VH-VL binders against Small ribosomal subunit protein eS1 (rps3ae). Designs and how they scored, part 3

Target 1, 206 residues: Small ribosomal subunit protein eS1 (rps3ae), of Methanocorpusculum labreanum (a2sq57)
Amino acid sequence: MARKKQSGGRKVEGWKAKNWYKVHAPEFLGKQFIGEIISSNPENVPGRVLTVSLGELIQDYSKQNVRASFKIMNVAGDAAYTQFNGHEMTKEFVRAMVKKRASRVDSTITVTPLGSTRELQVTITAFTINHARLSQVQELRAKMVKVVEDSAKEADFESFVSAMLKGELSKKMFAECKPIFPVRRIEIIKSESVSSAADRAAALIR

## First folded at step 13 (VH-VL)

Design x6 (from u1 with heavy chain S56T, light chain N31S)
Fold by ESMFold2, fold request of step 14:
Structure x6 (fold): chain C 206 residues (1-206), chain A 120 residues (1-120), chain B 107 residues (1-107)
Amino acid sequence: as target 1 above (206 residues)
Amino acid sequence: QVQLQESGPGLVKPSETLSLTCTVSGGSISSYYWTWIRQPPGKGLEWIGYIYYTGTTRYNPSLKSRATISVDTSKNQFSLKLSSVTAADTAVYYCARDSYGTEPYPLDYWGQGTLVTVSS
Amino acid sequence: AIQMTQSPSSLSASVGDRVTITCRASQGIESDLAWYQQKPGKAPKLLIYAASSLQSGVPSRFAGRGSGTDFTLTISSLQPEDFATYYCLQDYDYPLTFGQGTKVEIK
């Protein structure tokens, strides 16, 4: 809220009228209303990110501690449409899974779902019942990574993200790791949409 | 509570296959890492390998892939086969439960051992 | 494979003596070390796990110490039933490996 007076032959606009924009989740998640934003210029709306509770978005109470982020891609009228940007389990929820006398087996990988130019960086974490021996830790990590990589090769972007958010990949990883060592829990605790190498290269020549 | 007992031939000819069975009583074989260890007379202990109750196996590389461990949950038994034996395979063979995993105890229950002699 | 070296290979001691057996790993194994007692004609018996934790039913005169590469088993006051061979085991990684053993004999 600043207003300038004309002094050098230039008109300076003060405060423009602001409009509300209704933000919608991507089509594959039901295109439902996820929030509102306010802006004086619709050209400033794309690029903004909204974060919502996954539990509310997909109507699943077991996902109350998971946040999903959506990036606005375009505006039509008073509506703004998004694409999936990432998800993350809350710090409190992850801390509650930690057990001092157990192994936490982490891996961060980047996958490109079938037929997609978009890459996802995902963080996979397994929590064992007790401290796993070194070779078992390595086998658990390799198995978790393989399950996620194979799933990405078999699914398009939207199907992969849906399987990830609904816990289907976590269940598959748990089943595949069970023959190695007692596991309490395996989760994808974070994902982040990243620019492809091609997109990064194109940006450098602009 | 848990008891393990080895059974099998005490004499095996060179180049043949050593075959032992461990019978578990007082507990379920449907958990834990079921392990074979051997001790040549007057010498130290050598870990041979395990079978996890799920069927997953692991072997000591020193045995050059000659060892095979299997489990029969319906009989509450697990077995060792060691192929192409030589006199160097003469040892007391122990079966043991490795409880590390759900519990903190490595190799906490042992059978009494059975001597297997490799001789022509 | 992680090599475990015990010292001494044997010792002689009297009832009531304090004895110390050492075990050295060829690489760091954190606290993933166990101690076993073996009497002639018998299977080994677990005494100590996780370097310093006593197994149920093991007398408190047995104490384990160490982390990393250097570990000790101490018997604070030898009893007649303690004359046996003692083995360390690393359970940090596969293959699991034992030390060569330390025979504790009556002097």
Scores: ipSAE 0.636, ipTM 0.858, lowest interface PAE 1.5, mean pLDDT 89
Fold by OpenDDE, look of step 13:
Structure x6 (fold): chain C 206 residues (1-206), chain A 120 residues (1-120), chain B 107 residues (1-107)
Amino acid sequence: as target 1 above (206 residues)
Amino acid sequence: QVQLQESGPGLVKPSETLSLTCTVSGGSISSYYWTWIRQPPGKGLEWIGYIYYTGTTRYNPSLKSRATISVDTSKNQFSLKLSSVTAADTAVYYCARDSYGTEPYPLDYWGQGTLVTVSS
Amino acid sequence: AIQMTQSPSSLSASVGDRVTITCRASQGIESDLAWYQQKPGKAPKLLIYAASSLQSGVPSRFAGRGSGTDFTLTISSLQPEDFATYYCLQDYDYPLTFGQGTKVEIK
């Protein structure tokens, strides 16, 4: 009597139907559709980051060399909502702005916009027409930092980010730096959301 | 061609203020660092300071407390005032254009210089 | 302030001679050095900028070399019109500072 080896039917772990989620930009950026993500569990969707062309997002071709990142914060149905996570100019674009016998002045600072608990690390870069002397570089750096810090003190998080991404801060920095030294362009080439000490602490408690 | 010319008194009494004017011709006061330099008789050159066309000034720390540079764009002139002068301030004073920010040339155009003697 | 030490303070040479003047900075100034020629009773004239670049109209017998802290001005064949005082200038940082000068005299 040949014991029929019960072929333990590999319970085909039921392919949990993966759901598609439509990801939207923040309201201050028009709540536009920025992409889709797939997940079998909606609980795994928050925390994911999507990067898109800023030019496409805000319909400004001049911003095609800027990539903006958005972090999914919550999911409702098939919709995923995001907050601004940071931006970065393409390396090629930044490289193209560097000229021979000119100075590149970089400064990285962390700002906390008005009424916000969120910190944003921003990298500012000035491109000069010709080589700047050391003291001039220092003055330019100080001026740029001041403009960004002052702006952060006066604007909420969304307003600050909007001003940053639209180039308003760059324009202001340019206007205030040109009386010091001939500059060609000033850009905030990068921003990153920085977890507050509180957020980090909260994460450790979890 | 840009030309610079110094003007002012050749004699100043001790403790008084030395006042010089540089007149720029052949070009407008714009986009450059307009500079004063001095040279005591038989000695080397000392940078005094500059005024940028926007009005921003910078001075040699050795003279900062006494030196004031101003610009009059309507007259295409910039000036130097040096207060509380002593015999040590006797020098040929030069005005010059520093083009370093716009062009790669430091102090590319100079005036002929004017001798200022501090003597009682 | 950055100090510029120029050497020699004076030298005697003949027409046709090769002349070398040196300038040393108290700190690194990259290539931000200029050379000036001054004749008696005249303002200094820019000869070389960015350590090695000749100003327009300057004869090719003049040459600048160096980077960092040590720089040289060379006149390959001294001409009668080259008897003058020469100054180096650092324009790396403010205040701008000159060397003490080198007087080139006729022998």
Scores: ipSAE 0.810, ipTM 0.920, lowest interface PAE 0.6, mean pLDDT 93
Fold by OpenDDE, fold request of step 14:
Structure x6 (fold): chain C 206 residues (1-206), chain A 120 residues (1-120), chain B 107 residues (1-107)
Amino acid sequence: as target 1 above (206 residues)
Amino acid sequence: QVQLQESGPGLVKPSETLSLTCTVSGGSISSYYWTWIRQPPGKGLEWIGYIYYTGTTRYNPSLKSRATISVDTSKNQFSLKLSSVTAADTAVYYCARDSYGTEPYPLDYWGQGTLVTVSS
Amino acid sequence: AIQMTQSPSSLSASVGDRVTITCRASQGIESDLAWYQQKPGKAPKLLIYAASSLQSGVPSRFAGRGSGTDFTLTISSLQPEDFATYYCLQDYDYPLTFGQGTKVEIK
């Protein structure tokens, strides 16, 4: 009597229906639809980052070379809401701004806008007309840093980021640096949200 | 062609203030670092300082406490004042254009220089 | 301040000679070095900028070389009008500093 080996039916792990979530930009950037995320579990949606063209987002062609990143913070129904996570100019664009025999002056600083617990690491780049001497480079760097720091002290997070993305900070830096040395352009080429020391500490206690 | 011409007294008494003016012709005082350099008789060259057309100044640390450079854009002139002069300040004083920053040419145009003697 | 040391302080040469003047910086100054010619009773004249670039109107017999700390000015064939004092200038940083000068005299 040959015991019929009951072929254990491979439990077809039920294709958990994947849901689409509509991702929206922050309110201060118009709460626009910026893309869709698919997930079988809504709990896995927070923390994901979407990157979009800033030019498309704010309808400014001059910002087509800037990418903005948004981190999903929460999900409500089929909608996902984000916070600003950072921005970056394209490498090609930055390279194109570098001229022979001119200086590139970079400075990276971390700022905490007014009333915010969020820190933002900002990379500022000045492009000069001609080669700058060392002391001039230092002066330019100091001036740019000061402008950004002062702006952060006077503006909340959303206002600061808005000013940064719209180029208002760049204009201000340009105006303040022009009396020091001939500059062609000053840009905040990158920003990145940085976890605060407090957040890091809190994560270690959990 | 841009021309620079120094003017001022050739003789200054000790402890007084040396005052020189550089007149720029053939171009406007714009987009350059207007510079003063001096050369004691039979010696080398010493950079004194500059004024940028925006009014920003920089001085040699050795002279910072005594030197003041100013610009008058309406007259197309910039000036040097050196206070508390001594015999050591006897030199030919040159004004020059430093086009560095816009053009790659450091100190490309010079005045003819003016001798200033410090004597009682 | 960056110190510039020229060598030699003086030299004697004949018309047609090759003359070489050296300038050493106390620290690295990349290519931010200029050479000037000064004749008696005259202001210095820019000869070379950015260590090796000839100023407009300067004869091709003048050549600058070097980077970092060591620089040279070469006159390939000395002409009568080349008897003068030569200065190097570092414009890497402020204060601008000159070498002590090299007097080229007729032998």
Scores: ipSAE 0.879, ipTM 0.959, lowest interface PAE 0.5, mean pLDDT 94
Fold by ESMFold2, fold request of step 14:
Structure x6 (fold): chain C 206 residues (1-206), chain A 120 residues (1-120), chain B 107 residues (1-107)
Amino acid sequence: as target 1 above (206 residues)
Amino acid sequence: QVQLQESGPGLVKPSETLSLTCTVSGGSISSYYWTWIRQPPGKGLEWIGYIYYTGTTRYNPSLKSRATISVDTSKNQFSLKLSSVTAADTAVYYCARDSYGTEPYPLDYWGQGTLVTVSS
Amino acid sequence: AIQMTQSPSSLSASVGDRVTITCRASQGIESDLAWYQQKPGKAPKLLIYAASSLQSGVPSRFAGRGSGTDFTLTISSLQPEDFATYYCLQDYDYPLTFGQGTKVEIK
């Protein structure tokens, strides 16, 4: 079906003409509008990152203190399309989960979801009810890591990210860690897309 | 008030299996780390291992896999089996509740202890 | 396993004396140290947890101090009911380990 090419709106400011671009979330997250940017040249739009409230994006008020980031990959007309770049819980939200006499068990790992060339660095944090003994801390850490690594091996990139953002990985980690020591909460507090081997190789030959 | 009471044979022959049961009253076994400790006559205390109410166990490596701890929630009991015993296993055996986890108190309730003698 | 070394192995004291028992860990254990009192023929009784916190019902003449590797139990004014053997326990890591004990006896 033939469709007229859509152009971004122009805002003339000073001596330069600028266009508005509507930025959309990735298709697996509903492709909804997440914001606008302006630029005088569409070639300058790819690579820009927008950060939005995850709670607003997925319509889940329990995620209002979580920010999701999306990197613009291409432009078509007045629309810009993104891929997932990462997420992070606010520092204030994470600090509120800390209790004086409890353990905070952290691990940062890198996973490559099934069939993906993209790597995702993930920071996992467990908050225990009381200060856990050293061997229990180590067992909690190992179990958390194993759950996330196994989940990445069984899901493509979009499914893995969706399970992570919607809290399903956190629920699974909590259930698997409960037999070890009393835990209050287990969260993936941060994720970050990292360059693939292909992207690193391309950068070297440019 | 939580009470723990050990039961089982007081005399065990070498190479056989020592078997003890701890009955818990005045509280549910459905929480905490249920623990066995022993004390050879005139000597110090040795931690044997625990069973968490979820079924997870942990043992002192010094016992070289000879110890097995189990739980029977329907009877509010947990048990110790120690295989291939020798005279070195002669001790007073205590069961105890390790409340550390949800509460801050390590080994806060103990049974009265039962002497198990290993001899021919 | 973390080794706990108590000293002295025994001491003789009179009612009203101030006594101090030392417990040293073979590595740092933060404040994960408990003290137990054991009278002959009885199970140990928890006195102090987390190095310095008194268990409910324990008289204030008992005081625990220390962190890291060096810990003390002090009885500020010894009473007749305090003649017993005292054990420290580290609960920092498994296996849980006790000191060898300190017998406090009547002079």
Scores: ipSAE 0.627, ipTM 0.855, lowest interface PAE 1.6, mean pLDDT 89

Design x6 (from u1 with heavy chain S56T, light chain N31S)
Fold by ESMFold2, look of step 13:
Structure x6 (fold): chain C 206 residues (1-206), chain A 120 residues (1-120), chain B 107 residues (1-107)
Amino acid sequence: as target 1 above (206 residues)
Amino acid sequence: QVQLQESGPGLVKPSETLSLTCTVSGGSISSYYWTWIRQPPGKGLEWIGYIYYTGTTRYNPSLKSRATISVDTSKNQFSLKLSSVTAADTAVYYCARDSYGTEPYPLDYWGQGTLVTVSS
Amino acid sequence: AIQMTQSPSSLSASVGDRVTITCRASQGIESDLAWYQQKPGKAPKLLIYAASSLQSGVPSRFAGRGSGTDFTLTISSLQPEDFATYYCLQDYDYPLTFGQGTKVEIK
């Protein structure tokens, strides 16, 4: 249905009925309430991004320093439904992991989980116990990347995100890096949803 | 207090395989890079390679085709085999603990060394 | 492989002298440089790691400095037990490589 144009004289700001929308997490994360928004027009609600504590969302207080973001995809009645948009450990939490006399091994990669049109850019970091020699830094980086890439090839989007948020990928990386050099911690410190080529092509056709 | 002791034949014929064992006492083979180094008489030191306690190995590219390092954790020992030896392989052979990784300092404990002469 | 060049190859000195040994890397190695002392018939002994950190039990007259490509070991007041050959080691990357040595002899 085409929306009727408003035309004519004075338009009183605020005379439009404003509605509250209850925003819910994706189904694979339990659909729980993550916040409210106000809008006078339901067409303006999709596309908004909300950020919440991951610890509160999955009821795991060890994740208090991790924030998860969700993008609203659709509205039904007074409810808005989201998809996963990304996560990030707080800057303070990451800075607290840095040790002056140790190595920090970083990589940022983009993965496309099995059967997904969506891409995720993930930032992986390892914090070693002590300073690592160059060849071992390179081997650690390669191993971390391989674990994450292989996991994405074997899992759909929701399964991959769940493994990432629950720390299962971090555990795999730690185990695979153990034969190379002593690592104190390996984490996926950030993820961001990015448009795939298929999603961009579909948007152009519409 | 960790002690390392090399053992093996002091004379090896050309083209044969040099075989040495390092016995670790006063501590276990764990957490470290167990290393072989050699020193030809009157010359400098050459790093041969290591075995990490997890079994991972690394070799000097100059010796990789001929050198093999292995570990026997039940005997608290690690070993070096160097194949196809020549007179140029005559040296004092040291085993050493490379504490790099869990500690910040390299090659901190050494065996006393054993001279291996390659001669017909 | 990273080449390590020591200078001088040998030196003669008297007890009480201040001596300085130089080690140069063929490329930047940050501060990943160790110094070893070797007496005849004995294994090398670690003196200094990370360019300037003194190993436990090493006398304070030994000091290391440097970063990048140029490093020094200084003995501030040479003692009779310090007559030995000294080696630098880069532990920045594999293969680990030693300098050719500096023999410190009695004058």
Scores: ipSAE 0.706, ipTM 0.890, lowest interface PAE 1.2, mean pLDDT 89
Fold by OpenDDE, fold request of step 14:
Structure x6 (fold): chain C 206 residues (1-206), chain A 120 residues (1-120), chain B 107 residues (1-107)
Amino acid sequence: as target 1 above (206 residues)
Amino acid sequence: QVQLQESGPGLVKPSETLSLTCTVSGGSISSYYWTWIRQPPGKGLEWIGYIYYTGTTRYNPSLKSRATISVDTSKNQFSLKLSSVTAADTAVYYCARDSYGTEPYPLDYWGQGTLVTVSS
Amino acid sequence: AIQMTQSPSSLSASVGDRVTITCRASQGIESDLAWYQQKPGKAPKLLIYAASSLQSGVPSRFAGRGSGTDFTLTISSLQPEDFATYYCLQDYDYPLTFGQGTKVEIK
């Protein structure tokens, strides 16, 4: 009587049903639907980053060359809520702004908006009409930095980001730099949310 | 064609203030760095300073404490004041347009210059 | 301030001669150098900008070369109207500074 070796059925680990989550922009940007994320575990959804066209988000075609990133912070049901994570102008757009025999003046600074614990690293770029002399470059840089720093001191995080994304800071920088040197355009070409020291410390303990 | 013309006293006493005016014709004072340069007799050229059409000024550090440049857009003129003059300030004074901010041409238009002698 | 040193301070040449004037900057000024011609009793006239670009209306016998700290103005064939004093100008940074000048005289 040959003992039928019971072939141990491979327990097909049950395909956990994947759920779709609707991701929304922050309230200060209209809480618009910006995309969907799929996950089998809602706990894995926070921390994910979505990037969208700023032009589409705020219905401003002039901002079509700007991408905004949003980090999912929490999930409620099938809805995911985000915070602003940063923005970046497309490389092509930035390149197109560079002219021969003109100066590009860059400055990267970290700002902490009023009442916020969140830091934002901001890259400011001025494009001049013609080549600027060294002292003029320095003056332009200083002026741009000052405008952004002053704005950060006077505005909360959401207001600051809003002003940045809408181009209000750029306009202000332009207005203040124009008396110094003929500038063609000033843009905040990039921003990045920087983890607080506390967040970094917490990440290390993990 | 843009033309610049210096005007002012040709003689100034020591310790007094030298005052010159540059009149711009054939164009408006706009979008350029309006500049003063001087040349002592038989010597080289010295940059004094400029005024941007917006009113922003920059001076040679050697003269910063004594030099003041101003602009009168209504008259299409800009001026130089140099205080506490000495014999060392005797020079031909030139006004010039510096177009470098908008065009690649540094100091492309000059006045004919005016001699200012500092003497007692 | 950036110092500009021209060489020679003076030279004698004949019509048709090749003339070379040098200008040295005390520090790197990239290509931000201009050359001027000044005749007696006249204002300087821009000849060359951006080290090597010929100003409009300037004869092609004038040529500028150089970058960094060493620059050269060359007159390929000296003409009677070219007897003058020549100045280099650095416009890399303020204050703008001129060389001491080179007087080109008739031999």
Scores: ipSAE 0.877, ipTM 0.959, lowest interface PAE 0.5, mean pLDDT 94

## First folded at step 14 (VH-VL)

Design y2 (from x6 with heavy chain E103Q)
Fold by OpenDDE, look of step 16:
Structure y2 (fold): chain C 206 residues (1-206), chain A 120 residues (1-120), chain B 107 residues (1-107)
Amino acid sequence: as target 1 above (206 residues)
Amino acid sequence: QVQLQESGPGLVKPSETLSLTCTVSGGSISSYYWTWIRQPPGKGLEWIGYIYYTGTTRYNPSLKSRATISVDTSKNQFSLKLSSVTAADTAVYYCARDSYGTQPYPLDYWGQGTLVTVSS
Amino acid sequence: AIQMTQSPSSLSASVGDRVTITCRASQGIESDLAWYQQKPGKAPKLLIYAASSLQSGVPSRFAGRGSGTDFTLTISSLQPEDFATYYCLQDYDYPLTFGQGTKVEIK
């Protein structure tokens, strides 16, 4: 009598109803709706990152080539709230700014805005009119870095990010670099939120 | 066409300050690195320094402690002062335009040069 | 400072001759090299910039080549007006530095 192996019916774990969460930008950027995320578990929503056009977010077409990333921090009901996670200029835009026989001066620095525990890695790029000599490149780099560092020391995180995204820092850098060497444009082409050691440690325990 | 002309004393005593002026004509002192170069008799060329039209200066490290370059935009002139001169500072001094940064031409326009002799 | 070494220090040539002057940099300077001609009692004149680009108004018999550390100026057919001293200049970094010069004399 061959014992019929009862085929353990794979309990089709019931289709947990997926909920839509409305994701909002940070308050300092207008708390605008930036997208929706679907999740069957609200606990899985925090940590997700949404990227949107900065131009659309702040209604400035001059920023259409900038993408801003926001990390969901918390969920309340069907609303998800975010913090600024970073930004990046489109590769096409950056490429278009590069000219033959001109210098591209890049510098990446990590700053901690005033009163913040959050670190932001910032990549600055200066585009010169023509090729710069080595010492001039170094001087430009130093000047740009100083401007960003000084700004970070004087502004809280939101103010710093706002100034960065609005191009105020770029203007300041441009003004201070122009007396050194002819530059066409200076842009902060990228920023990234750097996870604190604590956050990294917490991620490892998970 | 841009023209540069050096002017100043042809004779300076040891330990005194050499002072030269370069007058630029045919163009404004703008957007260029206005440069001083010297050439001792029978020798090669030595870059002294520049002043950018914004007032930024850079000097040869060999002369940094003694050289001062200034610009007078109202007169379309820039000047060189070299302090504590010795016989070693005897040279033909040239002013030049360095269009680098705006154009790819290093030192594209030169003055005729002026001989400065350091002698007691 | 970057040192520029020219060779030869002097040469004798005849009209119509091909003349080659070399310049070596103590370090890589990419293509940031210029050549100047200086006649007695005159200021240097820019001949070539960016290692190989001919300055406007300079005869085509002048040619610059090279990148990195080794550069050459060639006069394909020496003319009477070409007897002068030639200097290379590195404009890669400050301080700008010249070669010691090459005097081209009439044989």
Scores: ipSAE 0.852, ipTM 0.944, lowest interface PAE 0.5, mean pLDDT 93
Fold by ESMFold2, look of step 16:
Structure y2 (fold): chain C 206 residues (1-206), chain A 120 residues (1-120), chain B 107 residues (1-107)
Amino acid sequence: as target 1 above (206 residues)
Amino acid sequence: QVQLQESGPGLVKPSETLSLTCTVSGGSISSYYWTWIRQPPGKGLEWIGYIYYTGTTRYNPSLKSRATISVDTSKNQFSLKLSSVTAADTAVYYCARDSYGTQPYPLDYWGQGTLVTVSS
Amino acid sequence: AIQMTQSPSSLSASVGDRVTITCRASQGIESDLAWYQQKPGKAPKLLIYAASSLQSGVPSRFAGRGSGTDFTLTISSLQPEDFATYYCLQDYDYPLTFGQGTKVEIK
């Protein structure tokens, strides 16, 4: 339960005592400060999710339209530590990629990175130069799914997430799809940590 | 202006391999789906297959893997080999550019066509 | 493979006539339909793509209509140079398939 003084403005509510907690990104992303939260009870801090600009987090302007979310797992002193929870490109950014005379190829898949108990549901989208024929759409979908699945088999959770967030998987998908049909852009537009495969399988049979 | 021209033997014996080359002039081979189409005398058109400039091929299942299309980017040419030919393979053979990938125009430029007769 | 059926197989018409040729797909192909003109001894020439879009250099008397499974090519006022065989092509999926052709002859 710690307080941090701040010059200017009002950090503490006028009628209730509050504590400020510095929230840190996961170690594999540099454990840098990503924000502060306020709570009267440290026991209510774990479980909260913070969303930040990925561009600010990794100091890469090309990622300013990508939001990354982090779930607080524990508190120690005035610090809160997180795990990666997901990311999403803003709807405006994705909308700007859409072209009237082109195909949009979407796939949502779930992967489990090497040695991880955590699953990620990822949404992949490709935007072609022009309308693609059905077989080409299906080949593009299969190829981009294969690239992501193969990458997950060869990387631990942190390495996979890093490659995804930094655009390395997108570049690989683009290169692998080039022999099939002209693609303007391929992106992983969303990812989300999800429930176990067993829970999802049970839900699908209902 | 892009031009395509077929070349190769006009007579092929049964059971042998038909071999044709298409020479592309007035444009680069490097961006399109280079396509072979045939037309038996007095009949309609049949799409044979393509090669994308990257080397990726696709064939009409009707030809049962007898067709092989290849590209030589250094010569700005692509080729068709059709094995085990019979009289049913007698046709005018066209090469064509399929621009659908980069443009909305399927099969927008065609060669003049070359008649290949399968006979002993 | 997607079957393309043209009708009629042939027709006779006079200069100035309005001519309509139909093409039916065995399944939905959206608007992925092209029309070609072929004169004797020549390669086919692209007239219409995407069901209704006129290729550059093609006279405006040619018009395409349709979507899904049923398509038409109309020549609003037949000219002497329009006597030819016309083919539709579906470019929705591989293998690409042509209709069997419609021969337009002088009456």
Scores: ipSAE 0.595, ipTM 0.861, lowest interface PAE 1.9, mean pLDDT 89

